# VHH binders against Riboflavin biosynthesis protein PYRD, chloroplastic (PYRD), part 18

Target 1, 366 residues: Riboflavin biosynthesis protein PYRD, chloroplastic (PYRD), of Zea mays (Maize) (b6trh4)
Amino acid sequence: PRLAAGALSGRCQAQAAGDLDDAHYMRRCVELARKAAGHTSPNPMVGCVIVRDGRVVGEGFHPKAGQPHAEVFALRDAGNLAENATAYVSLEPCNHYGRTPPCTEALINAKVKEVVVGMTDPNPIVASKGIEKLQGAGISVRVGVEEALCRKLNEAYIHRMLTGKAFATLRATLSMNGIITNQIGKGADQSGGYYSQLMKEYDGVIISSDLAKMSALPLSREAGTNQPLCIIIAQGESSRLHIPSLSQEHASRAIVLADSPVTVEPAGVEVAVFRQIDLESILQLLAQRGLCSVLVDFREAGESFASLLNDFQEDKLVQKVVVEVLPFWLASDGLSNLAFGGSQSFPLKNLELRDVNGSVLLEGYV
Short names: E, the ipSAE of ESMFold2; O, the ipSAE of ESMFold2 at other seeds; V2, 0.75 times the mean of E and O plus 0.25 times the DockQ between their complexes.

## First folded at step 3 (VHH)

Design e10 (framework vhh_podentamig1)
Fold by ESMFold2-Fast, scan of step 3:
Structure e10 (fold): chain B 366 residues (1-366), chain A 120 residues (1-120)
Amino acid sequence: as target 1 above (366 residues)
Amino acid sequence: EVQLVESGGGLVQPGRSLTLSCAASGFTFSTYAYGWYRQAPGKQRELVAAISGGSTLYADSVKGRFTISRDNAKNSIYLQMNSLRPEDTALYYCAAGSYEELYSSPYDYWGQGTQVTVSS
């Protein structure tokens, strides 16, 4: 499903009790940008707020690739009130002609007096060019308001621009005694659950062929979701692979990456055969296809592709880890655990903890 | 109708130079970003070099050896390849698209490719 056009229903927003400072307007830009989560790749999520005399007079966000940018919608919403106003934008306005006209020209033509930028464009080809263009036209520019929040909003877009690889998050569910499970926590894949939210936000999800044969393919239950591409790793498979939860009419929802020729049922599922499957090549392929982010959904049924993750920290292939801990102690004869990632121990950065319907969700950066 | 036609590929000895050309037609040349991609047997297609509005970007493996340029009057993109190595052997593709799609496949438009083989 697609979102409605990226125009907002709000016209002029009344000033809240007390003055909103630069940080509040920039946070509003980020809030607006998040409305397009899952729809914008390979483009970034961007929001824009036009402020005049301490009041929001226009708002906009970039709804999806190929549509106008946030600045265009915000300027359209503000109309004549954009003249001599301040424009807040979460990412540096573009200064090049592509499929859409440059946002710098739109801001200049609207006679905006000041532009406040959350972060500079991470693309080395265009970095600071938009800011320079605006300054050359006599527009005041300030950069770095709520920069950390703006960077986190677009962490996958930034990573893809800098490395040519998709941003990878490793997800796993463990028991209290460290046993990997195929199940996720109660309610996690329901509307409002953490897994449902991940499926809305991520462009793709990587699973094993073993998991695809035994369970439903991952999907979001959030309204308006653009479902992630399901990347099925078929390592060591025989000549035939049946995915029972996938219909022929929805064959385009999945792609199979195999190390040997394989016939997939249902018909119509794309198959790419490689002499050797490795995580770096997968992440490069997905970035080339326009995916900024992928969730590596590691489960017990995915033990066969654990070798793909052996050196993920050392090789800088995984950026983030999301581990759910279930409130259960499980008996198991297997040695199923997350004993991979590198030859040496490493710390996780910016660790966050959350209670998710009785389970503990741990998120950290590699 | 948009067309990209690559030329200049061939067999070349290690350490030598080769220039690839890409002729573009059917659109307003100056409004697009352009890139050179390559694909070696058994490997993924990778971005080698890109140019947008006079700014350039290079893959780490070719920095200092390859130079991308464009001639708006001739509607052409060039890739000057110096100090060629056997690992540069690949089918080279010209691509055009918006800057937002610079790292994306598919680009808006692709050429047919030109083979570069580096061996004695």
Scores: ipSAE 0.000, ipTM 0.258, lowest interface PAE 13.7, mean pLDDT 82

Design e11 (framework vhh_8ghr_2)
Fold by ESMFold2-Fast, scan of step 3:
Structure e11 (fold): chain B 366 residues (1-366), chain A 122 residues (1-122)
Amino acid sequence: as target 1 above (366 residues)
Amino acid sequence: EVQLVESGGGLVQPGGSLRLSCAASGFTFSTSYAIGWVRRAPGKGEELVARISSSGGSTSYADSVKGRFTISADISKNTAYLQMNSLRVEDTAVYYCARDLEYSSEWLFDYWGQGTLVTVSS
């Protein structure tokens, strides 16, 4: 929106001008962090900007799990100019030892004067430890600049840390006259399409066995994508399941969660058998495997698959919905409506909409 | 990666014949899929010309092409064909190969080829 892009109605006072500068650099940290979307789980997305004498002298972001953190790249970029500078970082610098020294020590050794933090670490074991260490070394620390934006950047990471479950988004498609459909909009799964972009951003996608039998497995066509894990829910399947779009070479792209023993073709696909399949157990399993975010793709969803979503609002299992409305008026047999057993009506929060190649995409929080 | 690649388009005279081919990669022609041919002529919307379901060999055609066009599929070659006979100037269009579900009641297709141009002119 234009108003969010920098429409200030009043003049800046000395205090407000300082807040505006901080906000500007923190927004830049978030922009840098977003370059790593889809690559960082189970780690958060983080960006860092080093500023000295009103100039950006270093920038960095965390590109993927196992690589250096944003602060390390930003400090390398700044070199000697980091001394007496201010470091902006979207997430509290780490204060734990791994293969490399903690980011707090890197900032201390670079002799930065001040650190401005977007949000504290959501992990309760380490929260504020990095801030305390920086302050103990004589470095000024300020916290909470653009905190809402920094939290939104890492909403799935935060959710996993606080709940032990993957962040779940429900995706569905409707016609203009309210008929649920198994299609997605023209171009949606092509490069630049919203579905292709979602597949780049999400760690996994949960689909019905019927969709897996009838269509290509979900994937992103965006450049540089780390493809999502396809979680195929096989309820009431016969002893054999054929996934025609999947090659044996790429069998590791999918896992089958079944309620009875099943042989999957192609060979090499992992199968986990459950006495009872429920969404909470699935989300816990995926979080344990290192997934922060999953999309529940409501296509070719029979009664059993729909039942996984019973009471998802009351049970707090789904955090977000993404609904595409197609520019079509479809004939109905009266049996095309989405139904959840036991679900209650509830409002969606923070509803956003956008045009996606002639379709309307609606996004809201549960 | 799912891809549909058309070939066989070109210039033909009215009353002539042409065969279009659609080579599929990234999936197999199975009982789960149907293949359609869709055309777009200048100034017109898209028209579904022909559709074939692989499991039963069931075919359907637009009224404008019934008796003149024949759709077929070779499962072993993963290729679909559109045999076009008794071509008319009105058949001039870009022809697209598209994938649909075998048992889908919806007519919208999920993957499309790049298109091949057919020009019917004397």
Scores: ipSAE 0.000, ipTM 0.099, lowest interface PAE 23.7, mean pLDDT 81

Design e12 (framework vhh_7nfr_2)
Fold by ESMFold2-Fast, scan of step 3:
Structure e12 (fold): chain B 366 residues (1-366), chain A 122 residues (1-122)
Amino acid sequence: as target 1 above (366 residues)
Amino acid sequence: QVQLQESGGGLVQPGGSLRLSCAASGFTFSSYAMSWVRQAPGEGREWVSSISTSGGSTYYADSVKGRFTIARDNVKNTLYLLMDSLKSDDTAVYYCAKDQEYSTLPYYFDYWGQGTQVTVSS
């Protein structure tokens, strides 16, 4: 008759097993969502897993803007096995009408018994509305499983939703003695390299006109890549700008933002002329064009390009920094350093270190 | 550049009616879907209604369906919300919102008006 202590212990073990299962299926949703990296903007990356009797019976992810959502694919995969099942979804199911019924209605019509949500919709107008609709239909809803992972998956989408600006990551390369270099590490831009992977993940890449004149335009060598839009910043250029790496075949992948009228050779690239170029206006323009994320690639960057990054922390224009440190000690004929960013010192958050083929890659949040 | 200016709010008795207007400038009004969003005292923002670029499609929150009508005049660059059978629960600041350019997602807004207060009280 001293059952209470043993029963409580048994409950704790059963709950721990259930919590591990939830985390497992939510991590699977994130894995599925990542298959669409670079293809979904301006939409978020979303994955969905349907589980019945401890077994995955359906999987889906949102592959591209304009295509069905993750829940729709997962429900199609599960068929009648979705009835009385649990649906795991990395982002709150939509409760809005498009060409197809909302995902909340699809889940209700499939008669799922429970929905487990990674994160609520970042749009405060619609946040919890999908959850409320599911609960109103008698479906159990739990929220916040692997929330940090789900938010990291969609950090650029969330940032654009809340600010109306593209999420900006500053990329730079330093020597061991802190000198800015125009190099990137060996293999970085080859398949499997960190730069190639960034080009697959980011919607756009901002480069100087000096870099564009001297080097091939940034691109990913990863299979199935939706190549980033290349935003070329042309400050103080003469009336003719020759970019030999740009061909008519690749002109649609580039745009030139200029502070004076320029004719780009070879022809076929879009040119936008502004009285004054500043990073905030660029990030707003890119968000309006449907880009959620941009990489500011700091190579062959003169004073004018560097000035775009003045006060980036204070003005909240850059969210993340990726710095590669090459295993080289460079001669001191380059006195430039990364001294822009603001008038005040600031700590970087969630610092991560990686060995990338002999270089050190440092990633941190502003 | 983009400016949205709401008007038409005020104090009204339960069961009464109000007509809200939103004057738009600085963009091609007829090229964007428009929405109304409200915020009650101490509460978060709640989407109320949306209208397509042509006005051919309209959408409403369940709480206002059958009582509110969204309309637009693309010649006058004006968005309207006609509110009938007002309830105390409709008391809120009402915001005019422009749908985000190039977005495939509904309810994502890039510009907002300053809001107009609607108070339903007996």
Scores: ipSAE 0.000, ipTM 0.242, lowest interface PAE 15.5, mean pLDDT 83

Design e13 (framework vhh_5c3l_4)
Fold by ESMFold2-Fast, scan of step 3:
Structure e13 (fold): chain B 366 residues (1-366), chain A 122 residues (1-122)
Amino acid sequence: as target 1 above (366 residues)
Amino acid sequence: QVQLQESGGGLVQPGGSLRLSCAASGFTFSSYAMSWVRQAPGKGLEVVSDISSGGGSTTYADSVKGRFTISRDNAKNTLYLQMNSLKPEDTAVYYCATDLGYSYGTPYFDYRGPGTQVTVSS
């Protein structure tokens, strides 16, 4: 028995419309989740939308650690309209008791008919358990809508979960002729600038002690920012480190990691002393403190700081690079370039470029 | 400063018993659920058992139901796992774990101890 051509065409159109709707609502979940950028660590960014009869009836996102999950806010927003609706969520709903009941129970109690999941939980011990719980309650579950987008949203959270280390991005500025510069492009650290945006998005920023002595500590000018922790690497410091831009009131904004005892001014800045400072130990310490992401800001950095980045590719310690190229040709002896990273050449993946107020910003994965 | 320290692992014959302990410090132990998690050689992580903050609710993996018992002493900041009728398949490093944050399905990984080795062999 053969079907008419018109019947096959109608089925294909219905399928395509459903796939478009799924992608649309999942992208909306990611948009909602991004409203919490910089606020959620050690938790992931998550968004949820409740859809009934082709219309959004509830929206929610996870705003910060300690607050309810995205599903709870979305279900609260939808009220009775959640019954027989479809819930879109960028990350698999939780299926365990922590401080609060699991989101799987909230979805079951609201009597949703279907859950569409962007990605499964990256923790292998709980992965698919939320999905199984929902299916066991008679709820239809579909997985993997806009999965790549959902994974990119939480790349630092996933990395910390799988490795026990903070996700590290190397930031550097070069001249057009490849010379490292301690300058940042015009407007980059002002509201709307790429550097200001990075300070909003990253949990911490690693800087040299030389940068901390000479310049104001990195901060975001974006509205609603949770400022990053400034991790100051004090390698080869004598006995005192003065951070002139930091007040005693804001001493908690910085931590000093030193290879020898050092007294920090102002008082109240935490100091951790290591027999040897290496990047892996730093990233493990930061992950243990609840940081998912850290920017290694390569400015005013000497040979000791640069040595932390030797073999970063072979050791898998840096996941991403962000390189700004200034529209200048600088005079140099040719010794000041980004020659560290590995003993062998390696390709960068998913390379993106954009114009940032006359400079070129290059972003790529190691 | 959060610390979790497991103890009580060792070599035991099939059918034997071991009791694992986990000493917790640096957080309000009585306010958080606790878990035992294990990793067998060449395999992924498995949640063995969970216990609520007050000890009134427990869960167990199907592989250990009826053989293992999780308990806690909030006055001593200590978590326990009583393991009976041990099998070669129970050979693993056992970790004490907690989630001090409000977490999205990954509560058992925010903090864990260095682990204690359990080997069941004859």
Scores: ipSAE 0.015, ipTM 0.305, lowest interface PAE 7.4, mean pLDDT 83

Design e14 (framework vhh_5c3l_4; at its last look DockQ between E and O 0.63; V2 from the best seeds 0.00; counts 0 for: pae O 12.4 > 2)
Fold by ESMFold2 at other seeds, look of step 4:
Structure e14 (fold): chain B 366 residues (1-366), chain A 122 residues (1-122)
Amino acid sequence: as target 1 above (366 residues)
Amino acid sequence: QVQLQESGGGLVQPGGSLRLSCAASGFTFSDYAMSWVRQAPGKGLEVVSDISSGGGSTTYADSVKGRFTISRDNAKNTLYLQMNSLKPEDTAVYYCAKDLGYSGYDTPFDYRGPGTQVTVSS
C-alpha cells in the first residue's frame, strides 16, 4: 500500500493543481457570459476561453439570441493559435443546426486538442450530443468544472427549459422589526445598486397597479440596458388606468394584465384581459414571449396582488427570494403581519447575505 | 399556432422500409431547422436526425447512419424521414420537432407533433 499511497499522493497534487487551473479559466467563462446579462433571453448566457501553453489566446461570449455562439467568437479571436489548444466553455457546445451552424463543427475544424465543459445541456433531447460529437472526432472532453457556478449563471434558462414557465424571484423590503415597507435602500436604484442591477438582469418585473399609478415604473440605471418589461396587474380596476410616469414613446415597456376591459393612458400600452389572473398563467405567458426571468416586486401591494403569491412554494411558482432589511425600527399600529405569501411554512435554502450601503440584502431559494 | 402532424408509421418486418412524413402549419416552415426524435419503449427521447432550414446540412444519430435519410420540401411545408434496413431496435414513437435552436436550448414544451408509431418485428 506504500506504493499505492505514494502514487495517490502524487496524483492528488497534480490533479489539485490542474483543477485550480481549470476552475480559473471556467470562472473567466462565467465572467464573460455575464457581460450579456439581460440580452440573451431566451438563450442562455455562455462564455468561452481558448488556452494554449497556459495563456489565454482567445475569448468570447454569446451577446444575444441570433448572434454567433461564444465558441465562434473565441475561435475567431484565437485564430491559428486555437490549433492544439484547450477550449473552456460554460455550457455544452451545440451540435444542431438552427439559425447558426453547430459549434462542435467549428471546434473540430479549428483542431482544438481538448474541450472543458462547465455543464451539459439541460435539455434532455440534446444533452451530451455535443460532447459525443467532439469525442467522436478525437477531441478530449472534460465535463463538470465549476458546474454549480455555471448552473447558477443560467438558473432562469434551466427553469424555463424544464417547466415551460419563467423563473420568478420575489423581492421585498423589511424594517429590522419585520414591517413590510415600500422603501428601497439608499442607493439601491442608482447605477451599481442592487435594484438597478436586478432590473438589468431580469427580463420582466411584475408590479401592482397601485405602484404604477403612484410611482415611476421600475427601470435599470446600468449603461446599455435592455430594460425589463413591466407587467402591471390590474384586478378589480375601474374602466380607466393612468400610468403617469410612462410616456407614449415608451408604451412598449409595459403590459397591463386585467380581469376586465380597461382603457390605459398613455395610448399604445398593450392590455390583455383574462377571466382569472394567476401567477402560473402569467409565468407561462411570459415564457412563451421569450422571457426566462421575472421579478415580483412586492410594493404597494393590495389584497388582489398579494393573492398571486398564495401557496407559491407548493405550486413551485417562485424559486428565489430577495429581501432587503433596512436598518430602521418602524412604528406599527399594533401586531404586525410579518409575513406574506402562502399558507405553509418552509425553510429557505442556500441563504446568502451582503451589506448594501448600510442595509442587509438576503437571498435564498424556495 | 404551430401544428405538426406525423404520418407513415406502421408495422414492418426487419429489413423493411418506411417513409415518415410531417405536415407543418402555423409558422414559416422554410425559416426553421427541423428534427426527427424518437422514444423507444422505456427510454427517453433520442434525436434521430436534423436538417437545416434550407435542407443543405443534415446530421444523424450513429445508430441510424447509412440507413435513414432526412429531407424536406419547403414548398409543401413537409419534413420526411426515409427509413431503410429497419431493425427491431428502431421500434419507437417518432416525433417531428421544430427548431431545436442554439444547441437545442428550446424546451421539451416547444413544438412537436403527437408522433407516429413504428414497430419492427417478425
Scores: ipSAE 0.000, ipTM 0.315, lowest interface PAE 12.4, mean pLDDT 82
Fold by ESMFold2-Fast, scan of step 3:
Structure e14 (fold): chain B 366 residues (1-366), chain A 122 residues (1-122)
Amino acid sequence: as target 1 above (366 residues)
Amino acid sequence: QVQLQESGGGLVQPGGSLRLSCAASGFTFSDYAMSWVRQAPGKGLEVVSDISSGGGSTTYADSVKGRFTISRDNAKNTLYLQMNSLKPEDTAVYYCAKDLGYSGYDTPFDYRGPGTQVTVSS
């Protein structure tokens, strides 16, 4: 026979309810943090929820570098109800001064009883120092609730902190027969489309000079977007590069990385000239400029652009791939597949699939 | 880009005093909070003190509270650490750092100087 009426003891039921509450509030922290997607670099996305007697009494998130942290907004929202409450925060509270006061001091002064942390700060100078400060003040601290979700939220921030390089995602579009196409799916770059959403989320987008000459520069059509920096790779360009979709007024939207001197139209676009352009140097440069994440957009890409991605898996330069498969069977006119990732085949991890207006979007980790 | 240069370290007897300085360049100094970080022999990095961008707010590690004073001169792009009542346990390389906090905003190598050695012994 199957199950009788008895199943969980009172203690097991109470523990299960507590674990569900912790997960629920931590997921709410992540939802709040995501409201700042694209605005926080080089800082992480962070959310905070203050809970008293099983009820949310305060919520906050970190909106951008230089603004107060999530804990400060959540404590302000909670007011006096923060006293003897539990604070949930997706990332370890800071214990030192940035542009704003330490969040540990704010939590201590508000007299919170407990802090539940999603993940510890990946910076080795500051890791566990906030937790230690809170514990030293008599506050209970628990760490690791929904840790995988919290780490995924800040994967680019973590990657930059640990490697000194921007987190790189390769985006490509393929036909059903595996042919590279310069097309993206219908509506993908319009409001609500996956490409528009990526442009909101990523700090920068690396594109070929051919794409820049022939098409509008990548941008998000989502409300409240901080537009990505367009990094244009100019290999083998003549002495002039014209970007017809860019006005002089908006020249700061783009930077040109070139292997020879070029004059860019419109005037005012920054140009950096290298003897040899390689992806590792680009990712280091972008990280030094405060970019945590870049999308490598494989459109209008020739052999030179493709060569930047040679051995990207072995060299650990690309962390994620986003491949759109269009419902078409196409003829090939040249570079037709993405066979430049490494000398050996490798599996993708945590593969996810979704329908995007009749195309299939595949996302996986290298 | 960011350049930080510490000075003022040296050998001092227990109970003595030293004043460290950090000359900053390559960024708008007055826009950023600054920190002093130290590394004792065989130990990890420890944040000693922080100061807000305008100098109106400061924090200190419990190990140095009441003995050390952090200050800044935004007109000179210089950060200071006045160290009094020095103890052998304060022996460390002291680093000037920009914008530590919530995020670990920059890597240690991007925002700290080469350091200045402080040795407290008799």
Scores: ipSAE 0.028, ipTM 0.483, lowest interface PAE 6.7, mean pLDDT 85
Fold by ESMFold2, look of step 4:
Structure e14 (fold): chain B 366 residues (1-366), chain A 122 residues (1-122)
Amino acid sequence: as target 1 above (366 residues)
Amino acid sequence: QVQLQESGGGLVQPGGSLRLSCAASGFTFSDYAMSWVRQAPGKGLEVVSDISSGGGSTTYADSVKGRFTISRDNAKNTLYLQMNSLKPEDTAVYYCAKDLGYSGYDTPFDYRGPGTQVTVSS
């Protein structure tokens, strides 16, 4: 590296200026990649920007599985201007034949001068091979620009890749005095609201059977959204479960996980029966079905639904927590505990806060 | 349901040959690139070879180039690996894998068979 660890030497204006330009272009790659949010699973979200003589000459992103990769779109957009250009890409270019030719070959054939990579491929089978191929062809490669941002973009994909389980986020709404409420904040489920955005970004949402019987199933109001799979947990249910808000033509949008045989209305809803339902088995099943991310939406949760969360920290089952705090103080009889949680106390990491239409949204990592 | 089943492994003397097969079902085999991946004792997974969906393009790890040949029969939904001049370091469980995905990021947990043991010894 050009800078000493933990120290700055002299004036680094040239490198600092280059770092700001690099960061700018890499953030654009992430911005482009997010246009495909909710559409690429089980593939990662990837963006690519081609820069020549200080100007963007090509852009692209991976829109969904089976479509060209981000680099291919960006190179097509740049045309002959890609020669001697710098290519910024949020994830290490692939070096394998898959559904498409390797992106390393595309970059080499376009004669780019330099490739700037946000993060190395976390897949242990192929890690660093794309970078090595580019370097072997005489292309300058820099790695790690906005790496944290690039990793956060694909945190669910990385988690599934490394563990074989879906990435899980626990979502709850609380009053200011810590009482779990079943209502979400005003406007949160409308277009542009945080809940609508979550439904766009997550491959699946886990809800209680009580919520499914009483309310519309979770959905996104964002345009063009691939709606999440709704996973309904039916523990201790009678032999029949009615989901009033689900039409038969949309039966494939839901699956019921039950601890005993159950007939679901409408017809056509898949039912899986387990001897015992536990969160780990659910996350493994969902990953096997191609889901990288699931949201556990803690609403209308009885004791059986809450029990899924009893050991989530110790068993490493939930990675992220999203809590909406409403600006209300609700009446309560005496002291009460939250209805869910692990068997031990722990701090959350990397806490973030934002205002969402008069409520507060808190986000942190387990 | 994607189903991949490897066969043809066994115990072989150094310098010997084996032919691995992988029977595929539950997807349109001819639409996807295929790979052989191996796991040697105490090592991680290594991509041995790839073949394009039509069979016209192949790649090989440096460690096996010139000794191994990947092929496919799209009419029989079968992937093959001919392994010649086997060495003790080729000892591994060999897996066939469907399409490694964008940047090679398809999870090894979802789209491979149970594997077949190849042991090159004595």
Scores: ipSAE 0.000, ipTM 0.376, lowest interface PAE 11.5, mean pLDDT 83
ESMFold2 (binder alone), look of step 4: mean pLDDT 81; pTM 0.823

Design e15 (framework vhh_h_nbbcii10_fgla)
Fold by ESMFold2-Fast, scan of step 3:
Structure e15 (fold): chain B 366 residues (1-366), chain A 126 residues (1-126)
Amino acid sequence: as target 1 above (366 residues)
Amino acid sequence: QVQLVESGGGLVQPGGSLRLSCAASGFTFSDYTSYALGWFRQAPGQGLEAVAAISGSGGSTYYADSVKGRFTISRDNSKNTLYLQMNSLRAEDTAVYYCAAGLSYEELYSSPFDYWGQGTLVTVSS
């Protein structure tokens, strides 16, 4: 009676319990990695947990480019308890010499028994090399625990690595009747609001010159934020552009991308002039500057700004959309809908929705 | 200062062979600084695909499954040149081929390649 589960299910129950522990520790790696959100580009976000006899003995995450990797911090935290332990890591350990020795060598020298990896490195040169190195040293390796969660954590890093372009998310606000509005929901840009959180997470934000002239530049109000670079698109502008909310002391917070020479006030704001401005060139430039992710913020956007987004689905330039629907029914004037995504209709993938202070936030992949 | 220049592209018949060269300037392959070098391609209407890579002076190599056994990557440090020998070419190998370089292991980790050539077109057709 006490073993009513039966002999055939006993082994499956033991395996399921072990798989649940693996998922638990891998989810903890992702939680640790997220503490560095907005700080790691161009590097990935990585977390590591060292487990011995069912107990966490060490934790670490990669805090920013140039600092030690997650495995190094976790091993330091564990000390001698790392020996014969299991290391969980959200991304395959590196097997190359940088500013510090490879993480594979650190794990081997600490004499860990097993390494559990969330996802393999998206870099084709290093993919599986770290795993092979660990296995060659007698360390057991298992791959793919919470893989979808680990890939979502680093979706922008993966995209930049594979395409040479920044991961782009289109953010727009609509009324209940589908009219584009230049507002964002109540509290969205305050601490705890979704927009404030996006500004913490994204490396850059692309905005219209009109938004820059009339509103404060986007910023996060979350604690510990590395503020996003504000990329201001100046198409068909006069020879002078004034950004009243930006001080000369903080001129490095913004860059102006123009189709003709322009003098920016305050002094010290970088200006890049293009013969013709297109979204692909912008995303390549930002990736070259070390940005993995950018939010395209569709506020105070005219026809020229909207034209940057023409055929974004067909050209694979936008990966994600975030649409806020306000509880208002509005009269239309000017640009009224977001019909510019492609010549053919297309479905969105992995659509999620949530309530944000009475507004509906919709998130989907292109 | 770093520049990569590809050459050797052109029109070839299916089953033929072609060798691409990538001449590097502004850095040397034999420098004590670690370098990662590779070949990527982009077919019309498709995304960028890694073809082959060679890392460091030790010559560790990677090949995409689609080209393994047909393509060979090599480097000549005395000529500061990277090569891609392409044998048994197929219509699906038609693409613009790019040479890429990363100047350090840390750069390779954060961005696989930070320097790219302008590309050379390879067309496999009858």
Scores: ipSAE 0.000, ipTM 0.223, lowest interface PAE 12.5, mean pLDDT 82

